VHH binders against q8cch2. Designs and how they scored, part 10

Target 1, 325 residues: q8cch2
Amino acid sequence: RFCGSLVSRTFSFHVSWRMEDPLFRLDLGWPKNSEYFTGATFCVAVDSLNGLVYVAQRGDNIPKVLVFSEDGYFLRAWNYTVDTPHGMFVSGTPFEQSVWITDVGSGPYGHTVKKYNSLGDLVQVLGTPGKKGTGLNPLQFDNPAELYVDDTGEMYIVDGDGGLNNRLVKLSQDFMILWLRGENGTGPAKFNIPHSVTLDAVGRVWVADRGNKRLQVFDKDTGEWLGAWDNCFTEEGPSAVRFTPDGKYLIVAQLNLSRLSVLLAPPSGSIGDCSVVSTIQLADQVLPHLLEVDRKTGAVYVAEIGAKQIQKYIPWHSRTPAFGA
Below, E stands for the ipSAE of ESMFold2; O stands for the ipSAE of OpenDDE; V2 stands for 0.75 times the mean of E and O plus 0.25 times the DockQ between their complexes.

## First folded at step 1 (VHH)

Design u06 (framework vhh_7ubx_2)
Fold by ESMFold2-Fast, scan of step 1:
Structure u06 (fold): chain B 325 residues (1-325), chain A 124 residues (1-124)
Amino acid sequence: as target 1 above (325 residues)
Amino acid sequence: QVQLVESGGGLVQPGGSLRLSCAASGFTFSTYAMTWVRQAPGKGPEWIATINTGGSTMRDDSTKGRFTISRDNAKNTLYLQMTSLKPEDTALYYCAKAPTYYEGSHWTQEFDLRGPGTQVTVSS
């Protein structure tokens, strides 16, 4: 003590170092405006062409969608027509990107998959707002978990996150059902909480079949079941799955283990077994839920519901289109 | 506003172990990366380890085999588990809330030491 005050020291300095994970570095300074995470952060989506990161959070009387720059600065918030966001995906032409959001729960906007323009205006609704169902004409949802839109505009939706439906639905660019697979169960092409969906570089659809502790693989054109990986998930199922832009790795999350794993992608002619390249062990009930990969940079954004944050991981060898991204 | 209180230091023999704690208040602990830094007598501050908001760690190569950084967000507490202590580990140990920036192919970090530190003395 000095003159009735607590003795303290203030020193500042700069250090440079390398992260323990051999493939990825954490950006400890992203985002710059974490004060805007006022609710539990459930999903993240990336507009690689405009350098934007979309975050959806849950809570009453707060903005449901936050928009950050890829450098971590808060830009705006919108989308009060979302009740309970679960998954989201950015798609569109190079001149007009759109944000798709899955909405779960019993609120007036729930059980829908909704498309917003870059300004936050609602431009398309799939499902019936506030009403769950199993119907196909019109298509109904029961807690739709996530979607993926490929470069053709064809859409892959997994339904549902704890709902009565346990299915993978493929839609055309004009929202017609092209094929549908799945029902409750443990057998091939059956699901228990299909939670995340993505495509690989060779025409396969990968589904995080969370309740069955496996990834399942389908032909994107026919919907034919091609195989499954369960050997990496004996303790807990995957909550999220994405490929790196070069197609060499999958990144998966296991929510209750607070763990991220980098898996080796299978060759085009086989599914094989799961092989772990590296594991990032998160701490303190972080609960990584869903994640997204920047298709231009390879940066990985992880939505962590327990920690109420998004983390950004950067590959050691970042790629651009000029270097084969 | 930011308050950090380090504890757990003491006198220990070479080869011994200590666990340091840092109690945080005045900010939302779970939303910030946290770091451990030490300052030995007559030397400048040395970075030891950083743990991010998600629990991923970065550690100095000279200590990473002997020191483990961890956090407990429910208790607003940061920890440093130290094993196989050496006389050269003698220092005041500080915790800090610190922004980190990725600049090209390397990380940079700036931090402010707000607490009094906890003294670790390793001697025979």
Scores: ipSAE 0.011, ipTM 0.420, lowest interface PAE 8.6, mean pLDDT 83

Design u07 (framework vhh_7ubx_2)
Fold by ESMFold2-Fast, scan of step 1:
Structure u07 (fold): chain B 325 residues (1-325), chain A 123 residues (1-123)
Amino acid sequence: as target 1 above (325 residues)
Amino acid sequence: QVQLVESGGGLVQPGGSLRLSCAASGFTFSGYAMTWVRQAPGKGPEWIATIYSGGRTMRDDSTKGRFTISRDNAKNTLYLQMTSLKPEDTALYYCATSKEYFGELSYTNMDVRGPGTQVTVSS
């Protein structure tokens, strides 16, 4: 069987039943301007303060970054200095939000983590543009997969998406290395394609260790390894991980299964076992890659590389039960 | 339809070299990521290296200094150049196709695997 030949056909998907998920429902009215999804949509980031949704897509001769309102209207696009986007994250103050994009291209913009203002102007570059490496002074990347920036401005970067480094890097607000963990391997604090990174509400860093079919957990201040979850990922590793704003759940994507899972968050002081609350089975060949949670609304945006779209999932209103007790 | 056939294995002395080949047929080889895997008797399979359709490579740390993966799309052939071979490298070596989605690496997924070629490192 040839996956490339099948993907080149008319790629339409029917809506899979999302009624099985007690926590989320698909917003069929988002976006309003889906015609701008002309490439494979790889990542999504949300500016909750200004109601903006950033999407990065791959493809030849198309705009690489699209900006939508949270209501689904296309606002603008830009593509200068973006080659092959992989992950993205919005950070900053209420008065000046910035978009960080990881770039895994082989061209002059690749192997970088780049900061853009809201208009698409490049304001900071981490890594050596166009040159992969393992170096720490200056910090180099080899296919950086994703980043997370906390409210203090400290950064967590996973490097990477099929590169040789296989590490988690914590940076200060001034981009100095505070701690670093990881090398290629299957043991504790070793990675095989660290693909997504996020923080929980109690000072833990969660990494989607995709190739090893697990999530790994670290103390955000020390970098100490705290544990791992592999029991939910025997068929396929996690490609994305995010917490709901209330901290109760993790949302995880499994790309090759075309599936999203809602997992129960562990309490403070314990990692415990992975518990699946619900699953959202997407249509065949949708392929969820990375996702983002709107920290204000709790909406989940999913970048689907096979379907070439972003889907928006909305949490049910807390005072209106969806399915029952 | 899809077939993978490995060759180039055999008996080699420690410190020696071998070049393995994997001949692919029945699919558009140039559009697929290709992987080398080995399995020693009584052990689980060990991933060695993957090469994407675009030529990007991923290699296991324990062998990356001694083994080189490459491909020739015109010949529908995958290669593994092995140098400085050790007794611990004794295994059945097989190639596999890996799913590739728009440049996203999926080297842990194998759709089709060949029957393998035996490599024995012994004096």
Scores: ipSAE 0.032, ipTM 0.420, lowest interface PAE 4.8, mean pLDDT 85

Design u08 (framework vhh_7ubx_2)
Fold by ESMFold2-Fast, scan of step 1:
Structure u08 (fold): chain B 325 residues (1-325), chain A 123 residues (1-123)
Amino acid sequence: as target 1 above (325 residues)
Amino acid sequence: QVQLVESGGGLVQPGGSLRLSCAASGFTFENYAMTWVRQAPGKGPEWIATITSGGYTMRDDSTKGRFTISRDNAKNTLYLQMTSLKPEDTALYYCAKGGLTYSSRFDEYYQPRGPGTQVTVSS
């Protein structure tokens, strides 16, 4: 390909994919600096307070973590102590925002969950760098897939993107294990490739149990298994899960189908069954992997490993939801 | 209240050895990565080594053959074993809570929590 065929490269893919979603539209103007997507883009995280979007990509001799403004401008990059990024999450107080990155594989920084400040300085390492393990004291990982950090500073980590571990771990703000669930299997509270983790507005932890083609739900305080949704995932398991800020919908990625699904949130007091509100069918080989929702704006950022890009979806009517207006 | 107290420094001849200690209090020591940092006269702080909560060590390439970081969780104590000391190792040595590594902005973010321990290598 020619360097500088920007028009055909930037818009040919957006024009060819199908959107079947009344709630979201693609922001064609984001990012402004797509030339920095030089590797497979695996994950994305949002600092809603400072208007920053973090992207992690894989490849040899390229910057591993990219930082963009929410308006799409490239700001900076990190290239040290990140080997094979998989998932990421922004957390902290208004005074001290941090980005967490899960790192997989057997490289020198792999099998870790690492905390960085906004400028890329490493401030905490969980796990044993470069060595997989099943141990709990100290806590070890085997291909940690993703994490979610509550506003309290409590952490939820799903550990096993194809590793020997198939578990959900809750840590205190001081990194003590509060509870742990999971082993390899198909039964309740058992996993096969727990790939993504998020919280809802009513104290439940949702896990994308990708290999078992379901979402599983746990009480955040006790770790008690509350239920599962499998009826929406007969063809392909979920690779990513996030709630919209209003709590009305879940956004789920199904990687090998190149599809995003918008699901109706469960009623209070029950899990119920999965109900699909809409789907966004992406072009073949886009492969949406992980995604993040901006808690302030409701924008959805999708990391697409096949397309080597991040796409930004914005709500059509953030003040007047399509199903309530 | 996080408190870190470094000790074990002193005057040593080139080729000598020292073991530095850092006594930690005010947090759950075993759950955190811990780091050794040094600051030479007239220079900015330099990362030396980090040990994870799991006991894995990361070390700066220029010192990794001579320095070993370790921890004793039962004593809430971090150690740095230094061998084959050189005049260029002369610095104040600080321990820090968390995993720190060198970056272009290390000087802006490094905040020593204790008084440090002075290592002086001279003939």
Scores: ipSAE 0.000, ipTM 0.256, lowest interface PAE 14.3, mean pLDDT 83

Design u09 (framework vhh_7ubx_2)
Fold by ESMFold2-Fast, scan of step 1:
Structure u09 (fold): chain B 325 residues (1-325), chain A 124 residues (1-124)
Amino acid sequence: as target 1 above (325 residues)
Amino acid sequence: QVQLVESGGGLVQPGGSLRLSCAASGFTFSSYDMTWVRQAPGKGPEWIATISTGGSTMRDDSTKGRFTISRDNAKNTLYLQMTSLKPEDTALYYCARTYSDFWTGYKTEGFDPRGPGTQVTVSS
């Protein structure tokens, strides 16, 4: 009789809608040139040294990669050899910065992790363009979801976002496999849609094991499984994970809940349990997918596929809520 | 101009099978997650299945044992293979392009854009 009887999402509602929290505030003035968000914005990466924000979006006949200043001004765009972007990361030496982009799907550049210089020139391709696989010699991907590159140039890649692979791969700066963990499953060191990867300040690799509704933690040097957090993700798994530059907090996105959670970093020497410090409830249908933290400023950029935008959250200059306040 | 054209519907007996097709044009088909949804008379849209750009699938638990979603990127075509059809499967079936990744397949709203649909009627 009536339409829309089952249109609600399967999740609990928050009491209030928040664009600000005790640790962060939304920069309402960023970006200045939102008219360039013409497609679904899937990922964002920050060049903290040069004050640049890279955005990748999906869509036909539109520029796939946009470059903004940290102050919100559109600077340039490029579309070279990018088909279906999913995750991205800015890395480099003090002498030059590079942009890495994971590319998914069956397009001519799909199932790859590609390195571009600051001008958008393709410098390196990992994987076999257009061909998914599980092979290690050469290394193949099946929907690589995200990567993280540390200051030594060592790389951590999660593969994949709904592909046959469910693994975390560590590569040297020369792209040799140093260690690999993971296969499809629910047990320790097994994944179901490993979607985001980051490092903490004490040598641990954190993976958003999205389909298993948990974060998993590994030793960065050995690949040894150290533990997992599932108690914060009963309604939906994390789609993105990043640490604040001071190492005090994790920021996690839950896409279908349109929510960001700020989690307390684990105690020294152990993994502990997940503890929520605050939540940022975004407007319905915003769909936060992946996010990035500016290592210099602590600003958080959130790629929102439903809203077709990037939002910038700014820290309150060391304002943290006291426990019991 | 984005176009999605569904076909393959019709009248079938309970226990029968149908294969639905969705022909896509006006966009780079391989760059988008694709979804099948259905709408029964007097009811809202019900999500059936989503297939990612890489071919991974998410399916509704009530139909996943009977329905299979697939795609052929060379032909710009999305498919839904339906088996063991029941009277409650009677609905208008349509495909949709979505920017949602694999995990958003549980949503029943906000798909963009969709086709005009193909009618499936399961009756003796």
Scores: ipSAE 0.000, ipTM 0.304, lowest interface PAE 13.3, mean pLDDT 83

Design u10 (framework vhh_7ubx_2)
Fold by ESMFold2-Fast, scan of step 1:
Structure u10 (fold): chain B 325 residues (1-325), chain A 125 residues (1-125)
Amino acid sequence: as target 1 above (325 residues)
Amino acid sequence: QVQLVESGGGLVQPGGSLRLSCAASGFTFSYYAMTWVRQAPGKGPEWIATIYSGGTTMRDDSTKGRFTISRDNAKNTLYLQMTSLKPEDTALYYCAKEDTAMVKGSYYGTSLDYRGPGTQVTVSS
């Protein structure tokens, strides 16, 4: 018997397109140690090489960063230099993986993008701790929402989650600004709460322009605006965006609708319009905020601020490995 | 203290080529959109091209087939490669810094700093 939970979902397909089989299923057995979710869970990041899942949560006198195995077991926690986590990304070499965290707090660690090693030691700080700003030399932040680090070590940061800045910043591996786009507005390359950022398989940067109810797309090398999708987001903007490892689909979250959607990825050279392949309707109080995709397994981890949990979705037709999904 | 120093101008015959340079100092060059403008005697400034911090370019339709804007962030230098020069290209050429690192109005600079003394280009036989 299962107790009642806040997690309720249905799979839906866009009726103007051919229906497909369900793409993902919920792993009801993940995590094993949910008792550690003592605060609102805002973001999740995956170390696919070492089978680790990082979770950041908000609250007073609780651990801010939790580390789980991909099998759902709690391993460790740390919180010394994290105030108010918002977005998170794992990057690095096979020998040394690092965790980046965006911090939107008003406290001494806020308005920063910080790099930690796997043990939770602070390695790098971007921005000025405790001081919001619009400056570019040095680069300042005002509520940095999320980042994405590509395999070359180049970084894409969206700033910000309700701050004065409404911009996408590309940094080199040595943290120099390569290009910057954005100001507050509704026009092309303008943002209202740029909330999530990711790359596709063909050199495009995708930004969840949450307040403008659209995704915007940029060339990763030049920062040139390539297009936008608004036709899937008339009710609410996207809070999160990620690609599946095969590059075929985007997964997006719409927070206040408690909805996840799987969208068809556009081919190289064309943006077109948004096409919904599958929708997961969660219970109204779940509130999916940000999500991450395991590059090795294709598993999708969703940070749900209302339900105070991370849920794991696994590809429906994936073979289960001997040591994990 | 923003300083822009243009060079590479001179007298050239119609159909000739020139490469203009702009040496920048006093700001983080790589963060800012940079623009080339020209001004003929007794006329207002005319926009030629802008290159954004990431390398994306916007060019005036009348010159874009003959002029190429580029930058070298390691050298803090902006360039304008001019080919197939015409007598109508005779002007003082200025490099300009956008007043912000982000281009106001998306793809257009709405405000420019004319900080350099300019470099004279004269197209005549």
Scores: ipSAE 0.000, ipTM 0.095, lowest interface PAE 22.7, mean pLDDT 82

## First folded at step 2 (VHH; framework vhh_7ubx_2)

Design u05b (at its last look DockQ between E and O 0.65; V2 from the best seeds 0.00; counts 0 for: pae O 9.9 > 2, unsure alone 62.3 < 65)
Fold by OpenDDE, look of step 2:
Structure u05b (fold): chain B 325 residues (1-325), chain A 124 residues (1-124)
Amino acid sequence: as target 1 above (325 residues)
Amino acid sequence: QVQLVESGGGLVQPGGSLRLSCAASGFTFSRYAMTWVRQAPGKGPEWIATISRGGDTMRDDSTKGRFTISRDNAKNTLYLQMTSLKPEDTALYYCAREGIYDYVSGTYPLSDVRGPGTQVTVSS
């Protein structure tokens, strides 16, 4: 009676987590001189057409806006009409550049979204300077966090970095209100600190709902709520969100975690669940606040409040070995 | 006329299950996100879940593990599957069409149309 002991070979499926090659590398050569960062850097915008990087920083008696080249050279700065910058966005044509800044200050220029030319001249103000919004007027802001301007000139503003409004506003090119979404809350299309806004290539508006630890998605034309991602943000909500130029990934910042996450973009149609494809862990207390992606190069610029600097990340181009012919 | 009519409510024992239905008429159902809300006696309305046009869902954390929202656009019907019902789930349950604020209308409701509701009573 041969009692053959069936050795149950526990096939340990070693799911070799193939450490996917990092999607980005730090560019230590940018900027050429970091001494120009004299305050806490809160936001960054990129003029991909002209190869310019705009930085906004907070502090007393310091330049509030700094302009760098893509190569990291300091070009110019200005220190007027900005109280407390929070978000930035650059839009424009080859002939005209528009630098938009959201201001969360309590000073005479606070609670506004302001447009500057490339020289730093104030050319447009949205909101009531120095006056906090009451929630009754969509064009009065209470700590506007960030804005996005699409290729048609339409504007998306997230208003409510700790303010009263907690909303997403769409404006026409001539600053007419097209639609508004959101109030304070946890339900669909409600916000708790809408902090960043961007668009994808299929016409969806993505909002970093920081306090609710989620991204919310809306139809850009109708303002309809399309879905939300929350499963990737269990520890902390997103503070910043941008797409890669190819639309394949979202880059998200989590401020207090000092973390950047790369998420897989959903296909057209269903939003589904979020999936993290890569994570860049920054040093402790670096505090990545907002970020921008160069549409030409795919480079990512991150405004780090804690480190008081802007960091540039460059996509890892898989050097396909040139198979020598 | 735009109309929503809820059904499927009733008396159930604790731990029981119910499936609520909401029949939509008078509008293109597939063009709207839909929501379930409930209101218990003496309490304000409580949001349960919302489903987008495409079927993506957002749900309240308190009921997320027990309640499931779904829709059939071909039947113009919204559903709420409820499981593991508790006495605290006793309420009038409403389906609602999600609203959108625009500057022209001057209104921003979470929902612009709601049904009369269906009563759910959970009792031993």
Scores: ipSAE 0.006, ipTM 0.298, lowest interface PAE 9.9, mean pLDDT 87
Fold by ESMFold2, look of step 2:
Structure u05b (fold): chain B 325 residues (1-325), chain A 124 residues (1-124)
Amino acid sequence: as target 1 above (325 residues)
Amino acid sequence: QVQLVESGGGLVQPGGSLRLSCAASGFTFSRYAMTWVRQAPGKGPEWIATISRGGDTMRDDSTKGRFTISRDNAKNTLYLQMTSLKPEDTALYYCAREGIYDYVSGTYPLSDVRGPGTQVTVSS
């Protein structure tokens, strides 16, 4: 369970633009019920409004989806209609919540993006269960990796994890295609394993183009390519990307390096080059896959395939002075 | 009437430099990403570089360090600065506007507008 690197508060601070500043600490008390992590934990989603944390895991004869309270207690689980979960996202209001799960692989519900209510009842299926495809009418997927749902209900899906589509799809709240970018390749708006997608506050869509070792950026309204960051990922591409709620930082995971990187958010307009502000080096073979940031608190939940757990990181300023820098 | 017109090509010796221009008209140039492509005799089209509407660039590895894409939105003009030219750079060079999603047909064209090109010949 203790797979993360701890940032020491003993770092000396001098007037220097290059000094390392610790930004997050591991919450050792989360979860209270880690015994429910019985398989490889691939993804995590947070319902900030209702205080729920959803986890999807893979394994034989185990519950595929777990729900925890924000304080770490296990609440419920389900496995029906979930074969090989890959990504998750929570959207909704305090009175109505939706959890979305992407499903990959050859199982009877593979190649789909599915919506559930908070009780685990299946509400919506996108794609053709068990059948990969490239089509748009009906919309099909080939190992859809992750999605992001904004507050208007518009959706951004990266499709997919090792399939043939290599695309970013934007859907209306009624699941109509608004725009689509991508094909396999290395040029602008081309992908190799588009693996994670998020939105910033200034109307940009960010894609972790994992196989090309970069983040790519698009206009949320038009799908126009706005730039790319590759200079922070020379060793390995990002598997996950999210913004902190204050918009100051991006949190990325680099799976095979077992590393989390905190990047400085770019200004509006030109995105320039990326800048790493901080890193959290995890133990070898922890394998952080996807992550989620609680938009209310800034807490970061990391799904660790190799360590078979979810770890929670809290912004440093959220503790008593005895633990702060 | 959307139009792109390239200029600045010509004959140059190996090691020389050229600056290509692409004049845009009939659309809001500053709203689009723009691309340079070349096509050598007997070969298919080859992507060179793209610049976003905000000025962020991406370049093909084969010309990295020698070719620089830029734009002047006030003049509706795209540029390609070419240095250290080699005989294998001989090609027809053309610019293209990146496509936008076609809401009627439901397709996303790769590049919907291109110019006729300007010839670059490295030799003598």
Scores: ipSAE 0.006, ipTM 0.512, lowest interface PAE 9.1, mean pLDDT 85
ESMFold2 (binder alone), look of step 2: mean pLDDT 76; pTM 0.747

## First folded at step 4 (VHH)

Design s01 (framework vhh_7ubx_2)
Fold by ESMFold2-Fast, scan of step 4:
Structure s01 (fold): chain B 325 residues (1-325), chain A 124 residues (1-124)
Amino acid sequence: as target 1 above (325 residues)
Amino acid sequence: QVQLVESGGGLVQPGGSLRLSCAASGFTFSRYAMTWVRQAPGKGPEWIATISSGGDTYRDDSTKGRFTISRDNAKNTLYLQMTSLKPEDTALYYCAREGIYDYVSGTYPLSDVRGPGTQVTVSS
């Protein structure tokens, strides 16, 4: 934000300027190949180790998954075994670099959470393809919204993009249920459209409880409910949540307001209240749905379903392009 | 029946090289990602490298400068080229098949299918 004034006092001049630098700026040079955005772009995931950006879009007779370089060049696309993508996450474990995609369609691949290698080969399926359900053995989904995979390979899945389950599920690296929280409701540990999930640096799971206009927080090891933030979301619930790589801020999307909010992260051992540090107002009707943060650069990629595009925001901190640079 | 059989191990001097082979049968080899794993005496299994069905390779940082994974789909064979071998590389080396969803049967095949292994011993 910029604000300035010129003050004149009886033959002398005082110029006072106050400038608040924005934390992020739009990268106008990304992507190089926007012509591949032929459908509504629902999610984005980043492989920061290999410099890849994955985008999933919806529509008939178009490629469902697009792969770009971090510099914006289109590399490849695939459509195999993807029906209606919703959320995606790249596994950063030392054993494998892969992309997970949640699928919420009524088609033959829907109600699943699927793992792909970098070429689009399907290597893991969770859920029953084409069949929604509430069952736990085998684990079933009803419109799984998003997932997060910890560096240990443990997984956190929010199952509830308009489905009936409204739950958060933690899986071990070998896909066994470790704990489960949630049912439809407004009370603690209850959800109405749990839409996005992420981890902070101090062992807490954060869920965008979109329909209840709040973020909810859980202990990652036990699933114990630790608190909620609702004071920042009175106009619109959060559709996406991610931490910056330094752990200092949360980036939250508010879809119907076409807005990104930057929130101050709570200290270890405290949840506290939500504090807005800055806001990025996007163009009207772009509708930011889900977003991802590059762990290496701190760049924020935003999937905008109304505008049918991904926008890249880079840190504008200390006049450098990356956090900690 | 899915079967993997490793060969090419043996006794080698420090600084030497070996090429391990893994012969696959009982499945469409070209459709699967393949992995090399080793197990040293008294230790758990250690992942070395994976090669995708399309040929992209993923390697452990501690060995990636010395070990190269490759495949020959026409021969249904997976390879591990090892150079600059060290005594700490002494282990039983296994190949493994990574899983893929089988749309014909509607089932997820076993992903943890391993061969009996081939012994590599690095000693002076």
Scores: ipSAE 0.000, ipTM 0.136, lowest interface PAE 16.9, mean pLDDT 82

